# Miniprotein binders against q96jn8r1131to1294, part 41

Target 1, 164 residues: q96jn8r1131to1294
Amino acid sequence: TLEFLENHGKNILLSNGNRTATRVASYNQGIVVINQPLVPQLLVQVRIDFLNRQWTSSLVLGVITCAPERLNFPASACALKRAAWLLRGRGVFHNGLKICEKFGPNLDTCPEGTILGLRLDSSGGLHLHVNGVDQGVAVPDVPQPCHALVDLYGQCEQVTIVNP
Key: E = the ipSAE of ESMFold2; O = the ipSAE of OpenDDE; V2 = 0.75 times the mean of E and O plus 0.25 times the DockQ between their complexes.

## First folded at step 6 (miniprotein)

Design a1_1gE
Fold by ESMFold2-Fast, scan of step 6:
Parts: C-alpha cells; structure tokens; sequence
Structure a1_1gE (fold): chain B 164 residues (1-164), chain A 82 residues (1-82)
C-alpha cells in the first residue's frame, strides 16, 4: 500500500499507518514523499484535511527524480531545483523557472476535503487530478524513476493518502 | 468603492512582502527578509488602524493573522542571524 516515507521534512508528524501527514510547527519544513515510484497509470491521491488560514499560501505537489529515502529536505519544495517538477498556485515550475502559467485550479484556494491526484500517462506525461477530474498534462516526459511529493506549506497542515 | 480598492492594493502589497520574505529567509538573505518584514509589519499596523476606524472586525482579524505570519517568518530570520 501507499504510505508517506519516514524520511520527511522536520516539522512533519506521520500517523494513520504513515498515510496521514501533519505539519506541527511554523509554515515550512513540511515535505513528504510517497514510498514507491510513480509508474505509468498509478494514481496517487491525497485529501486536504486541515487548512490554517493564518498563512497566505498553501500546498505544493509534484514529482521528484532523486532518491528520496535519505534526501536532506530543504525548507520548501521549490529549493529542489532540477530534481523536481512542481505545481504551486496556478503555476508549473521546474529548476526555479515557471514553465506554465494558469494550469488547473489555483492550489492556494482549494478547500478542505479537496482530493488532489498525480498520475503519469503512458507517454510519461504528468497529470493533475482534482476531485477526480483530470486537468490535463502539466509536464510532458517526466524522467524515470520519479516519486510523488507533497509540500505541506503555509495553510495546508494535514493531508491523508486516499485510494481511488 | 475607492476606499475598498485602496485596501485591496494594501493587502496585495503586504502579501507580496510576506511571500518574498519567506523565500529570502529560506534561501539565503535573512537580512533582506528582516527588512521586508519590518515594512510589512508597518503596513499591517496601518491596516489595523483602518479596520478599527471602519469597525470592520473581519478585516481586523485578517490583519492580526498577517501579523502573526510576519512574526513567525521573523522568528526563522532571527535564528539564522544569530
């Protein structure tokens, strides 16, 4: 079964059999990674469980292509640079560069209960799913192997892995 | 109204300063982050004065939340500047 890795950002506490991640302090240091590679047709889904409106921005999700089991995580996912393709707000980012504007809904405004999914298609394209609805290809030709990443940044203080 | 538009622009500026300060605190310029946070705090205090004058409790709560965010970022900055 899908779980969050025990290697994670320092402000994370895992529970519910490592399927729930809670950020217990501050606004950052909240990166979690799924325990197995994102392979074509695997849909990885997380539900937003708790938002703290004290903060102005919210979660980031995407994929990382370096081995995550012993990775020294930075304070936020955007610092991962070349190893990561990230969705933040309405943007798609790689290597500190915004490679697409206005992709999908604004992730900073998704309410509690939203289910966010990541999937690779047969051509290696990375798809975002929002409440079961495929938003299209955010990133073509993602390098393999890659792992699904969630950064519990800002408002998003808790997520839970949910099965399709 | 014109006043509502001015409040919206002030909020946009405060949010930009806080987002920029977070990035700088996380990625290598805590001195500049501190500077931007001091500007943000002054603008937030001004927003609080406006909220109190208008009797707008929701705007006051928002300003208080923004101030708490600024203080949390400043805490990270202060640790790095030690």
Amino acid sequence: as target 1 above (164 residues)
Amino acid sequence: SEEEKRIEKLLEMIKWLLERAKLLAEEGDPELARYLLEIAKRLIEFLMKIAKKLGNEELLKLAEELLKEAEEILKEVEEKLK
Scores: ipSAE 0.155, ipTM 0.621, lowest interface PAE 4.9, mean pLDDT 88

Design a1_2bD
Fold by ESMFold2-Fast, scan of step 6:
Structure a1_2bD (fold): chain B 164 residues (1-164), chain A 82 residues (1-82)
Amino acid sequence: as target 1 above (164 residues)
Amino acid sequence: SEEEKRIEELLEKIKELLEEAKRLAEEGDPEKAKELLFEAIELIRELWEIARKLGNEELLILARELLMEAYEILKEVEEKLK
């Protein structure tokens, strides 16, 4: 079963059998990683449970290609300088380098209840799904193995893993 | 076919954009180079999707190579924009 790893950002509290992640302080230190590699056709989905409108930006979603069990997480996913492909706002980032300006909906404006998904296609393309709708390939040819990552940044204080 | 024509259009435009972006990056217009690279990457993503749907392995390899080239030029551009 899909769960968040016990290795996570210091402001995270896991509950609901490690399927719910809550950021209990500040706006950062909220990175969580799914417990198994994102293999082709596996759809990993999280639901936005709670947004704190005190902050202006929101969650970041993506993949890392390094082993997550002993990773020392930075304060935010955007500080990852290696082995990271991230979706933030409408941007797509590879190791901090913006490689696309306008992809899918703006993640900073997705409301509570939104379900966000990550899936690799058969050719290694990373897809974003929003409320069940495939937004297309965000990153072609992601190296494997890779691991799904969610950064509960800014507004997003709680997410829960949901089944398709 | 219509798909073959679209692939040819994409490849021609991608190569033009990458060549121009590299030239502008070298000649001192990194902001314009970055704009062209974003356009190229968007077209490469379209090429990737067509290749994937067709099961065309040779085209997937080519799209991957073009993407790597675009990323390398983009890294050079970002260094100049610091």
Scores: ipSAE 0.134, ipTM 0.584, lowest interface PAE 5.5, mean pLDDT 86
ESMFold2-Fast, scan of step 7: ipSAE 0.000; ipTM 0.267

Design a1_2bE
Fold by ESMFold2-Fast, scan of step 6:
Structure a1_2bE (fold): chain B 164 residues (1-164), chain A 82 residues (1-82)
Amino acid sequence: as target 1 above (164 residues)
Amino acid sequence: SEEEKRIEELLEKIKELLEEAKRLAEEGDPEKAYELLREAVELIFELMEIAKKLGNEELLRLAWELLREALEILTEVEEKLK
């Protein structure tokens, strides 16, 4: 079954059988990673449970191609300079380089209850799903193995893995 | 057509930028290489949008190949910017 890895950012508390991640302090140190590689056709979904509106930006979703089990996570996903493809706000980023200006909805404005999904197609393209709706290919030909990552940054203080 | 001309312009410019970025990365100017790479990626995404609009699968595959090359050069540049 899909769970968050026990290796996570230091402000994270896992509960609900490691299916719910809560950021218990500040605005950062909230990176979590799914416990198995994102293989083609696997849809990994998280629901936004709680937003703290005192912060301006919100969660980041994406994939990393480095082994996550013993990784020393930086304060935020945007500080990952290698092996990372991230969706933040309306942008798509690879290792800090913005590769798309406007993709899908603005993640900083998604309300509580929104379900966000990541899936690889058969050609290795990374898709974002929002409330079950495929937004298209955000990143082409992602190297494998890769691992789904959620950064509970800023406004987003809690997410829960939900089954398709 | 207008789209055909734009495709030719994009391909020429993207190729030029990627060649220059790779050379600059090798010659020890990774900051300039990074700037050219960012421009190349913007143009590649414009190419992808045109390919999708036209339903041109061949052009879309080419755009993905160009993006892969750009990301390979970016990895090299980022190692040198450490």
Scores: ipSAE 0.000, ipTM 0.199, lowest interface PAE 13.6, mean pLDDT 81

Design a5_1E
Fold by ESMFold2-Fast, scan of step 6:
Structure a5_1E (fold): chain B 164 residues (1-164), chain A 81 residues (1-81)
Amino acid sequence: as target 1 above (164 residues)
Amino acid sequence: DWREELEKLLKYAKILWERFKMAYEEGRFDRAEWLAKFVLRIAETIIELAEEQNDEEAKRIGEELKKTAEEALRKIEEARK
């Protein structure tokens, strides 16, 4: 069963059997990580449940290749110094460095109800899925093992893991 | 430091380019296409950032990388025929 890890950002509250993550304060300290490594062909999906449009930027998602169970999370995923590949807005980021300007839809504008998915293909390519539609390879050659990460940043205050 | 950021982007592009060459030589054209497309995206990012920084040398480097990636994509199309 897919769940969010008990180790998470300090503003996160887990509920619904650790399948729903809610950011209960501010705009940051909202990083959550899926409990299982993202193995090839496993599609991990989260639904955007609640957006607070007081903030301008929204969720970030991607993968990290360090062990997350005892990691001290920074306030924002984009501050991760470990091997992290992140999707924010339309950009692709590696350890805080923007390596691609425009990829897929703008994550800052996805409405409530949007289902976002991450999947590794057999060649180590990280795919983004939006409402079931494969957007293509966001990052090639992701090292394994890696773990799917969601940063409930800014507008995005709640997500829930959903099955296919 | 913008020049340090540029060097990191170029090192990443180099790694992906080496992976592209391996995939192409092995006949793995789907993989090679994805790698070349991502090198193209990095090139476009370098060009955009170089324009923001008014760094004409960096812009030329990005444009040359873009040309290389576009030529690679054309070779893949020809190989698939």
Scores: ipSAE 0.006, ipTM 0.376, lowest interface PAE 8.9, mean pLDDT 85

Design a5_1F
Fold by ESMFold2-Fast, scan of step 6:
Structure a5_1F (fold): chain B 164 residues (1-164), chain A 81 residues (1-81)
Amino acid sequence: as target 1 above (164 residues)
Amino acid sequence: DWREELEFLLKRAKWLWEIFKKAYEDGRFDKAERLAKMVLYIAELIIDLAEEQNDEEAKRIGEELKKTAEEALRKIEEARK
């Protein structure tokens, strides 16, 4: 059973058996991490529940290769300078550095109800799934163990883990 | 300015409370419970901020909001029967 870890950004409230994460203040401090390592073929999916359009950017998702239970989360995921591969807008970022200009749809424009998924293939490639559609390999050869991370940044104020 | 943070929290609580009312009226008790818990959390943030700043009025507002959210959670529990 997939859940969000109790260690999370300070503006997060977990509910629904730790399957729903809500950012209840500001635009940042909204990082959550899945409670199990992202092992090959495991598809982790979240649904966008609430968007506040006063903010310009939105949800960031990706993986970290450090232990999440002991991590002091920064204000935003893109401030992580070690062991992080992130999807933000249309970009792919490694430790704060943009490594791909355009990948998949623009995450800043995904509407409420969108289901976003992360999966490792058998070769360690990180895949993004959007509403059930595999967008391809965003990052090759992700080190393991790694953990799926969602940053409820800006517009995105609530997500819920959904089963495949 | 801490007053800007307080104003933001109050606006957030009001926004979430409006969504709560709609969810509760629609019989969406799981959604209503999540929203009431969010309001409760914001009320606690307001109380903490008010205590740090020695703002008695802000603390009173936060405590009233906390009471309202706690009452909403009790009503949801009863309505689910």
Scores: ipSAE 0.000, ipTM 0.175, lowest interface PAE 14.7, mean pLDDT 83

Design a5_2E
Fold by ESMFold2-Fast, scan of step 6:
Structure a5_2E (fold): chain B 164 residues (1-164), chain A 81 residues (1-81)
Amino acid sequence: as target 1 above (164 residues)
Amino acid sequence: DWREELEKLLKEAKELWEEFKKAYEEGRFDEAKELAFKVMEIARKIIKLAEEQNDEEAYRIGLELIKTARDALRKIEEARK
């Protein structure tokens, strides 16, 4: 059973058996991590439940290759000090550095009800899925073990884990 | 600590902006002008902190505060002829 870890950003409240994450304050401090390593062929999916349009940017998705139980959460995922591969807006970022200008849809414009998925292929490539559609390889050869991360940043105030 | 400083700066900007609105509505244009400059000072601190911490939303908020304060200063100049 997939759940969000109890170690999370300070503005997060977990509910629904730790399957729903709500950011209850501000626009940041909203990082959550899935409780199981992202092993090849495991599809981790979250649904965008609530968007607050007073903010400009939105959620960030990705993976980290450090132990999430000991992670000191920064205000936003892009400030992570350890090995992290993140999708923000249309960009792909590695440890804060933009490594791809345009990949997949603009995450800042995905509406409520959008289901976003992360999956590793058999070659260690990280895939983004949007409403069940594979967007391709965002990051090749992700080191293992790695963990799926969601940053409820800006507009995105609530997500829920959706199992197939 | 920088997270607390950011929240403190945001709160200070909101409070100064409320004081500005009151001063402007009451025709206290010299006081309103001073308050607008104080908002710009806080906004610059927010922008600097946002750049250091790679916080894009804080950066956008700071830029919007600068724009709002500049618009306010123009309105004061126009009201004073």
Scores: ipSAE 0.000, ipTM 0.129, lowest interface PAE 19.3, mean pLDDT 82

Design a5_2F
Fold by ESMFold2-Fast, scan of step 6:
Structure a5_2F (fold): chain B 164 residues (1-164), chain A 81 residues (1-81)
Amino acid sequence: as target 1 above (164 residues)
Amino acid sequence: DWREELEKLLKEAKELWEEFKKAYEEGRFDEAWELAMKVIEIAYEIRKLAEEQNDEEARRIGRELLKTAFEALEKIEEARK
């Protein structure tokens, strides 16, 4: 039973059994984390439900290795300087450093209805899936335990956890 | 008065850019990154004001500031390679 944790950014409202996250104000304070650790073979998927195109950038997706239940979330995932591996726009970032310039599609341009997935392979490689298609290894050797994180930043105002 | 808010945000952005310049020149790339990120936050606030007031000049200013900040982040990434 995958759901978003009750500990989340202050602008988030959870609904649909904690499977839908809506950012109800501003452009930031929209971080949510999946309640289960991301273990090998588990595919965690979210669907983009609503985009407000007045904002320039959009959703950030990734993993954190710190315990999320008591974490004081910053205004945006990009401000996580430790224990975070993030996909933003076309880049892959680790602790604020861009480690890959062009990976997968541009997340700032994914339309409503896009299903984005995160999965660890048997070697600890983090994969991005877009509409069911594996984009490959974005990050090798992710430390365990880790948790899937979604930042409803900018354009992205609502996401829903979807089953495979 | 939203124009006073805009001027205040612009002054803050200029001060952050001066701090960025010093940090970057001294090789303090983690601090430079944080300063550029703060400019991005200001650019989004300016964009919000521009949309609320339907003001083209403020919209242009916010867009230019955002572009400059992202270019600064790219320069830091290149320098750290």
Scores: ipSAE 0.000, ipTM 0.136, lowest interface PAE 13.6, mean pLDDT 81

Design a5_3E
Fold by ESMFold2-Fast, scan of step 6:
Structure a5_3E (fold): chain B 164 residues (1-164), chain A 81 residues (1-81)
Amino acid sequence: as target 1 above (164 residues)
Amino acid sequence: DWREELYKLLREAIELWKEFLKAYREGRFDEAEELAKKVLEIAEEIIKLAEEQNDEEAKWIGEFLKRTAEMALEKIEEARK
């Protein structure tokens, strides 16, 4: 079954069989990684359970191509200097550098209940799905193996892996 | 052991928070309000314990839970409008 890895940001508590991640402090230190590599045809989905409007930015989604089991996570996913492709707000980032100004919906404005998905196509293109709707290719040719990452940053204080 | 008490309080707050989220998502706002108030009470206990022990990290966690519970109560009030 899909689960969040026990190696995660220090402000995260896992519950519900490691399928729910809750950030219990501050606005950062909230990185979680899915326990299985993101292979073509696997759709990894998380539901936004709770947003705290005290913060202005919200969750970050993406992939990392390094092994996550022993990774020492930085305070935010955008501080990852190698092997990271991230979607934040409307932007696409590679190793901390913005490589696309506007892609898909603004992740900072997705409401509670939104289901966000990551999927690789057969050519290694990374797709974002929002409530079941494919937003297109955010990143072409992601190296494999890669792992899906969620950074519970800012407003986003809880997500749950959903199977459908 | 104050750390054991802190962990117990954190676990209780997290379980109540999970119940709050379920109640809130299902539109059970009276139940959600009571759950959020319980989280707020626990958050204040955590802050007090953290201050007594000079544990700045535990204090930040308690203060964050307090702000989160306060925001939850505000969300409930908005949803009732």
Scores: ipSAE 0.000, ipTM 0.145, lowest interface PAE 15.5, mean pLDDT 79

Design a5_3F
Fold by ESMFold2-Fast, scan of step 6:
Structure a5_3F (fold): chain B 164 residues (1-164), chain A 81 residues (1-81)
Amino acid sequence: as target 1 above (164 residues)
Amino acid sequence: DWREELIKLLKEAFELWMEFRKAYEEGRFDEAEELAKKVLEIAEEIIKLAEEQNDERAKDIGEYLKILAERALWKIEEARK
């Protein structure tokens, strides 16, 4: 069963059997990681449950290649630098650099109820799924092992893991 | 007089906010972050004082400053991306 790890950003509260993550304060310190490595063909999905429109940017999705179980998480996923490949807004980022423009929909505008998925293909390509629709390869050849990450940043204050 | 204390806190918050704006515009994000955090601390002091004095208006002002400081911290995080 997929769950969020008990090691997470300090503003996170886990509930619903560690399947729901809520950011209970501010706009940051909201990183959560899935409890299993993202292996090829495993589809990890989260649903956006609650958006606070006081903030303008929203959740970040991606993968990290460092071990998450005892990691001291930074305030936002972008601070993870070389360890992280991130989908934010309309772009794909690695090590503080935008490596792809206009990939998929704008994550800052996805409404409540949107289901976002991450999957590795057989060649190590990272795919984003939006409401069941594969958006294509965002990042080719992701190093292994890697772990699916959600940063409940800005507007996004709650997500829940959804089974395929 | 608690009202004199409130005025002092507001003046301090204003001065720190002006320093924050300068630091932020000049790309000094570490300094800007510390300044925004100080504004946040003063906002929390104002809220506490307002609650002790049962002053709804002062509480609203403190809550507004808290939101302002939190938005400033958010802008710094966005700029660092």
Scores: ipSAE 0.000, ipTM 0.117, lowest interface PAE 20.7, mean pLDDT 83

Design pa1 (at its last look DockQ between E and O 0.71; V2 from the best seeds 0.00; counts 0 for: pae E 2.1 > 1.5)
Fold by ESMFold2, look of step 6:
Structure pa1 (fold): chain B 164 residues (1-164), chain A 82 residues (1-82)
Amino acid sequence: as target 1 above (164 residues)
Amino acid sequence: SPEEIVEEVKKLIEEALELAKKGDKWEALWKLYEALDLVERLGNEELEKAVREALEAIERGDPELAEKILREALKLAEEKSE
């Protein structure tokens, strides 16, 4: 089944059969990765369980294209550079650069209970789903294999993998 | 080499300060996280502490404190290089 990979950010505690990730300290060091690569028929969904509005930024979603099992995760997903394509706020980012200014909702304002999904289409396009609604293609051609990534950054303190 | 990594970290911090002056806060933040990743691997405790404190100050909404911390860190890093 879909689980968060045991290799994760240093501030993460996994629970609920490794389907729930909690950031137990600070505001960063919260990267988690789904244990299976994305394939066209696979929709990975997480629910935002807890937010702490003390922080100014919130979670980052994305994909990582290098092997995640033994990677030393940085404090933030943005330091994964060429290995990651990231959704943060309303933007799409790769290698520290904003490649799309406005895509989907502002992730910094998503409330608790929001269900966020990632999937690849048959052309390798990365799609974001929000509460079951496809937001379209965020990244048109993601290298494969890739894994879904969540960075429990800032406001976001807990997420849980849910079924479609 | 360790010295090459320190020089790259200093460059990233300088870039972050310039981006922040132009109002490019997000891009500045990205530079600082890149610097943090490098300095954590290097094991330079003084630079690491400064970058960590600056990042936290930014996320707590105090960018002026973050700038002060980073400028002091650059001065210390230059003194050690000499």
Scores: ipSAE 0.427, ipTM 0.683, lowest interface PAE 2.1, mean pLDDT 87
Fold by ESMFold2-Fast, scan of step 6:
Formats: sequence, structure tokens, C-alpha cells
Structure pa1 (fold): chain B 164 residues (1-164), chain A 82 residues (1-82)
Amino acid sequence: as target 1 above (164 residues)
Amino acid sequence: SPEEIVEEVKKLIEEALELAKKGDKWEALWKLYEALDLVERLGNEELEKAVREALEAIERGDPELAEKILREALKLAEEKSE
């Protein structure tokens, strides 16, 4: 049911029924988006499958509020500006502004096997889940509709959608 | 105008270098990706290559190399504009 959209960053190859995304080149151009809107109570989870420690930054997670099916994805999710709310490294960002510091774990240091989840609560708050543990509300009042986004940036070269 | 975009690119690069020296890596990367978008729209292939190489240098853990690349590119861009 849940799959990555066939519209994705140019360095992505989808496999495993579009449930695994692999970045096959460089360190960027690795944005993927879930094929269905992130509706309240839906938990979307991805597992980090492979890390290449040649790079210093890692996976970015978040939501995008524009229609992703024909979007020309930038090299990095941070270039999406007003359309995206992003969890990267230690922070929560929107439109280039850091709106929260030290939310959850440092995403640049999560090991292979880590399961990261995104969920909207009934009030529109965006939650991060790490290995099944709810980290709390990263972003209140996310505009809807929105889609879960994963940027396979830097170290993170492969993720797979996993079911609870 | 192209002139105004070039000045914005220079400003973004200088801001990125300052942020990188302070250890604000994600903020520095954001500025460089903004610069990359503007340079792609300008069609300046030399400056675009420099920004892309600087981004890669930062991701490889070599911000000093990134600074060298960007300052050389800015110097060459200024010379050609004159």
C-alpha cells in the first residue's frame, strides 16, 4: 500500500515494489516522497539500510505541502523552502529558519537498522518516532494535505518502508 | 537582473563561509543550496561547478577546501564582470 512515488530525485533507484529507495550516486539528489498523503494517525516508517561514512551529514525527514507527483526535486530538501518542514541533524527547520533545537536524536548519527517514523496527530502536530518511541511534537499545525518526505542525503544511501 | 542575482550569490556564499567557520553546518549548507539554485538559473557554469565542488568538500569534512574553491570562483567571476 505505502510506496515511494516514481517521481523522485535523479540519483534514486526504487526497488522491492517501490518500498526501497537507493541513492546510487554522489551525496545528494536523493529526495523520495510517500505516495499517499500523511493523514492523521497514519504512521509512515522507514528503516536505514545502508550508511556510507565517506559523508558527514545524513538522512533528512519531513513533510512537503505541495503536490509531489510532477515536482522537479532540488538537490537537497533544504532548497524546498516554504513547502517543507524538515528534521535534519539536531534541528527542526522551515523555510531556512531553525524553529526548534535538539528535537529527538541527532539524525546525522542514527545507525543502520534505525526505524524512523512520521505521524500527524489529531490536532495536525507532526510527530517523529524513533525505533517505536514517539519523540513528541516537532511541528504544530502542519498544513494539509501534506506528504512524508525522506531525503537520502550524505551518509544515508538506502531506506526501506517498514510496516508496524 | 543578472547583475543583481550575481550580488545575491556573492552574499549567500560569504554568509555560508561565515556560518561554516562558526560550526553552523546546516545553515551553511542551506545558503549554498540557495546560491546553487540562483547560479543554475544564471547559467554561469564555472560558478555553478565551484558551488557544487564546495558542497561536496563540506560533505567530505573539508570546509577549508570549500572556502578555497569558493573564494577562487568569486575572484574569477569578479574579474570577468569587469
Scores: ipSAE 0.608, ipTM 0.792, lowest interface PAE 1.0, mean pLDDT 88
Fold by OpenDDE base, look of step 6:
Structure pa1 (fold): chain B 164 residues (1-164), chain A 82 residues (1-82)
Amino acid sequence: as target 1 above (164 residues)
Amino acid sequence: SPEEIVEEVKKLIEEALELAKKGDKWEALWKLYEALDLVERLGNEELEKAVREALEAIERGDPELAEKILREALKLAEEKSE
């Protein structure tokens, strides 16, 4: 089953069989990684459970291609320098380089209850799903294996892995 | 070298300041997290504190405070580079 790895950001507390991640302090140190690598047609989804409006940013969603079990997580996904494809706001980033200006909804403004999904297609394209709606290919060719990453950053204080 | 790290930190703070001024919050944060990593290696607690405070100010949505702190951080970095 899908769950978050025990290797996670310092401010994360896992619960519900490691399917729920809660950032219990500050606004950062909230990176979590889903245990199973993405494979074609596997839809991995997380629901935004709680937002704290005292902060301005929100969650970052993406994938990493390095071994997640041994990764020393930085305070923010913004500090990932390698093997990272990230969705932040409306932008798509690869190791800090913006590769797409406007993609999908603005993740900084997604309300509680929003379900965000990642899926690889048969061509290696990474798709974003929002509330069950395929937003299209965010990254055209993602190296495999890769793992879904969620940075509970800023407003986003809790997410839960949900089944499709 | 420590001197090279300081110069890079200074550069990153300067870039973050300019990005913050024009409202590019995420880009500013990116630069500052890079700076934070370097400052931690440097072991300068005062500068590290300043960078952390700037990050927090940006995330709280207080750009004026963030810019103020970043200017102070820049000053600290410049002093270390002398």
Scores: ipSAE 0.726, ipTM 0.882, lowest interface PAE 0.6, mean pLDDT 94
ESMFold2 (binder alone), look of step 6: mean pLDDT 79; pTM 0.753

Design pa10
Fold by ESMFold2-Fast, scan of step 6:
Structure pa10 (fold): chain B 164 residues (1-164), chain A 82 residues (1-82)
Amino acid sequence: as target 1 above (164 residues)
Amino acid sequence: SPEEIVEEVKKLIEEALELAKKGDTWEAVWKLYEALDLVERLGNEELEKAVREALEAIERGDPELAEKILREALKLAEEKSE
């Protein structure tokens, strides 16, 4: 069963059997990671439960290839120095560089109830799913093992892991 | 050395300001979080405060305030290093 790891950003509170992550303060320090590697048959999905409109940007999601169990999480996924591929707004980013200008919907504008999914295909391509719709390959040839990451940044104060 | 890393922090802030001028606010924020990580390790309280306040100003929808904070911090750091 999928859960968020006990190691997370300092503003996170886990509940619902570690399947719900709530950011309880500020706008950052909200990184959570799924408890098992993202393997090709696995679709990891989270639902946006609560948005706080005092902030302008929102949820970031993606994958990291470093071991997450003892990682000291930075204030934002943007500060991760190890191999990280992130989806933020409409951009795809790798190690601080924008590698795609417009991919999928703008994550800063997804409403409460949106279900966002990450999946690796058989060739190692990272896919984003939005409300069950595959957006295509955001990143080809992701190194293994990799781990699904959600950064509850800005507006997004709560997400819950949902099963297919 | 600590001095070399301070110069890297200043360079990241300058790059963030240039990206913001081009309308690349997401890339600017990325540079500021890189700067924040370095400045926390160095223990430079004035630069850390400026970067944190600039990031919050952007997130509250006030990038003009962020620009002012960062420019003032760079000016102060330059004066002190002299």
Scores: ipSAE 0.638, ipTM 0.801, lowest interface PAE 0.8, mean pLDDT 88

Design pa11
Fold by ESMFold2-Fast, scan of step 6:
Structure pa11 (fold): chain B 164 residues (1-164), chain A 82 residues (1-82)
Amino acid sequence: as target 1 above (164 residues)
Amino acid sequence: SPEEIVEEVKKLIEEALELAKKGDPWEAVWKLYEALDLVERLGNEELEKAVREALEAIERGDPELAEKILREALKLAEEKSE
């Protein structure tokens, strides 16, 4: 069963059997990680439950290649540097470098109820799914093992893991 | 050395200011979180506060305030390196 890992950002509170993550303060310190590695055929999905419009940007989604169980998470996923491949807004980022300018929908404008998914294909390509629709390969050849990460940044204050 | 870290912080703040002027606050945020990590390691609470306040201003949709805070942080970083 998919759950968020007990190790998470400082502002996170887990509930609903560790399947719901709520950011209870500020706009950052909201990183959560799925409790098992992202392997081919596994689709991990989260639903946006609550957006706070006092903030301008929203959640970041991606993968991390370091072991997350005892990681001291930074205030934002973008500080994870070489260990992370991230989708933020319409960009794809690695090590602070924008490696794709325009990929999928703008994550800063996805409404409450949107279901976002991450999946590895058989060649190690990372795919984003939006409401069940495959957006294509965001990152080719992701190093393994890797773990699905959600940064409840800015507007996005709550997400829940949902099954296909 | 502390001096080398301060110079890197100055560079990151300058790069963030240039990105903000171009109308791309998201790229500026990348540079500012890099700067935040470095100033936390330095233990410079004054610089850390300035970077945190600039990041919050960006997220509240006030890039003009963020620019003012960043210019003051850059001046403070220059004073610390001297």
Scores: ipSAE 0.674, ipTM 0.830, lowest interface PAE 0.8, mean pLDDT 88

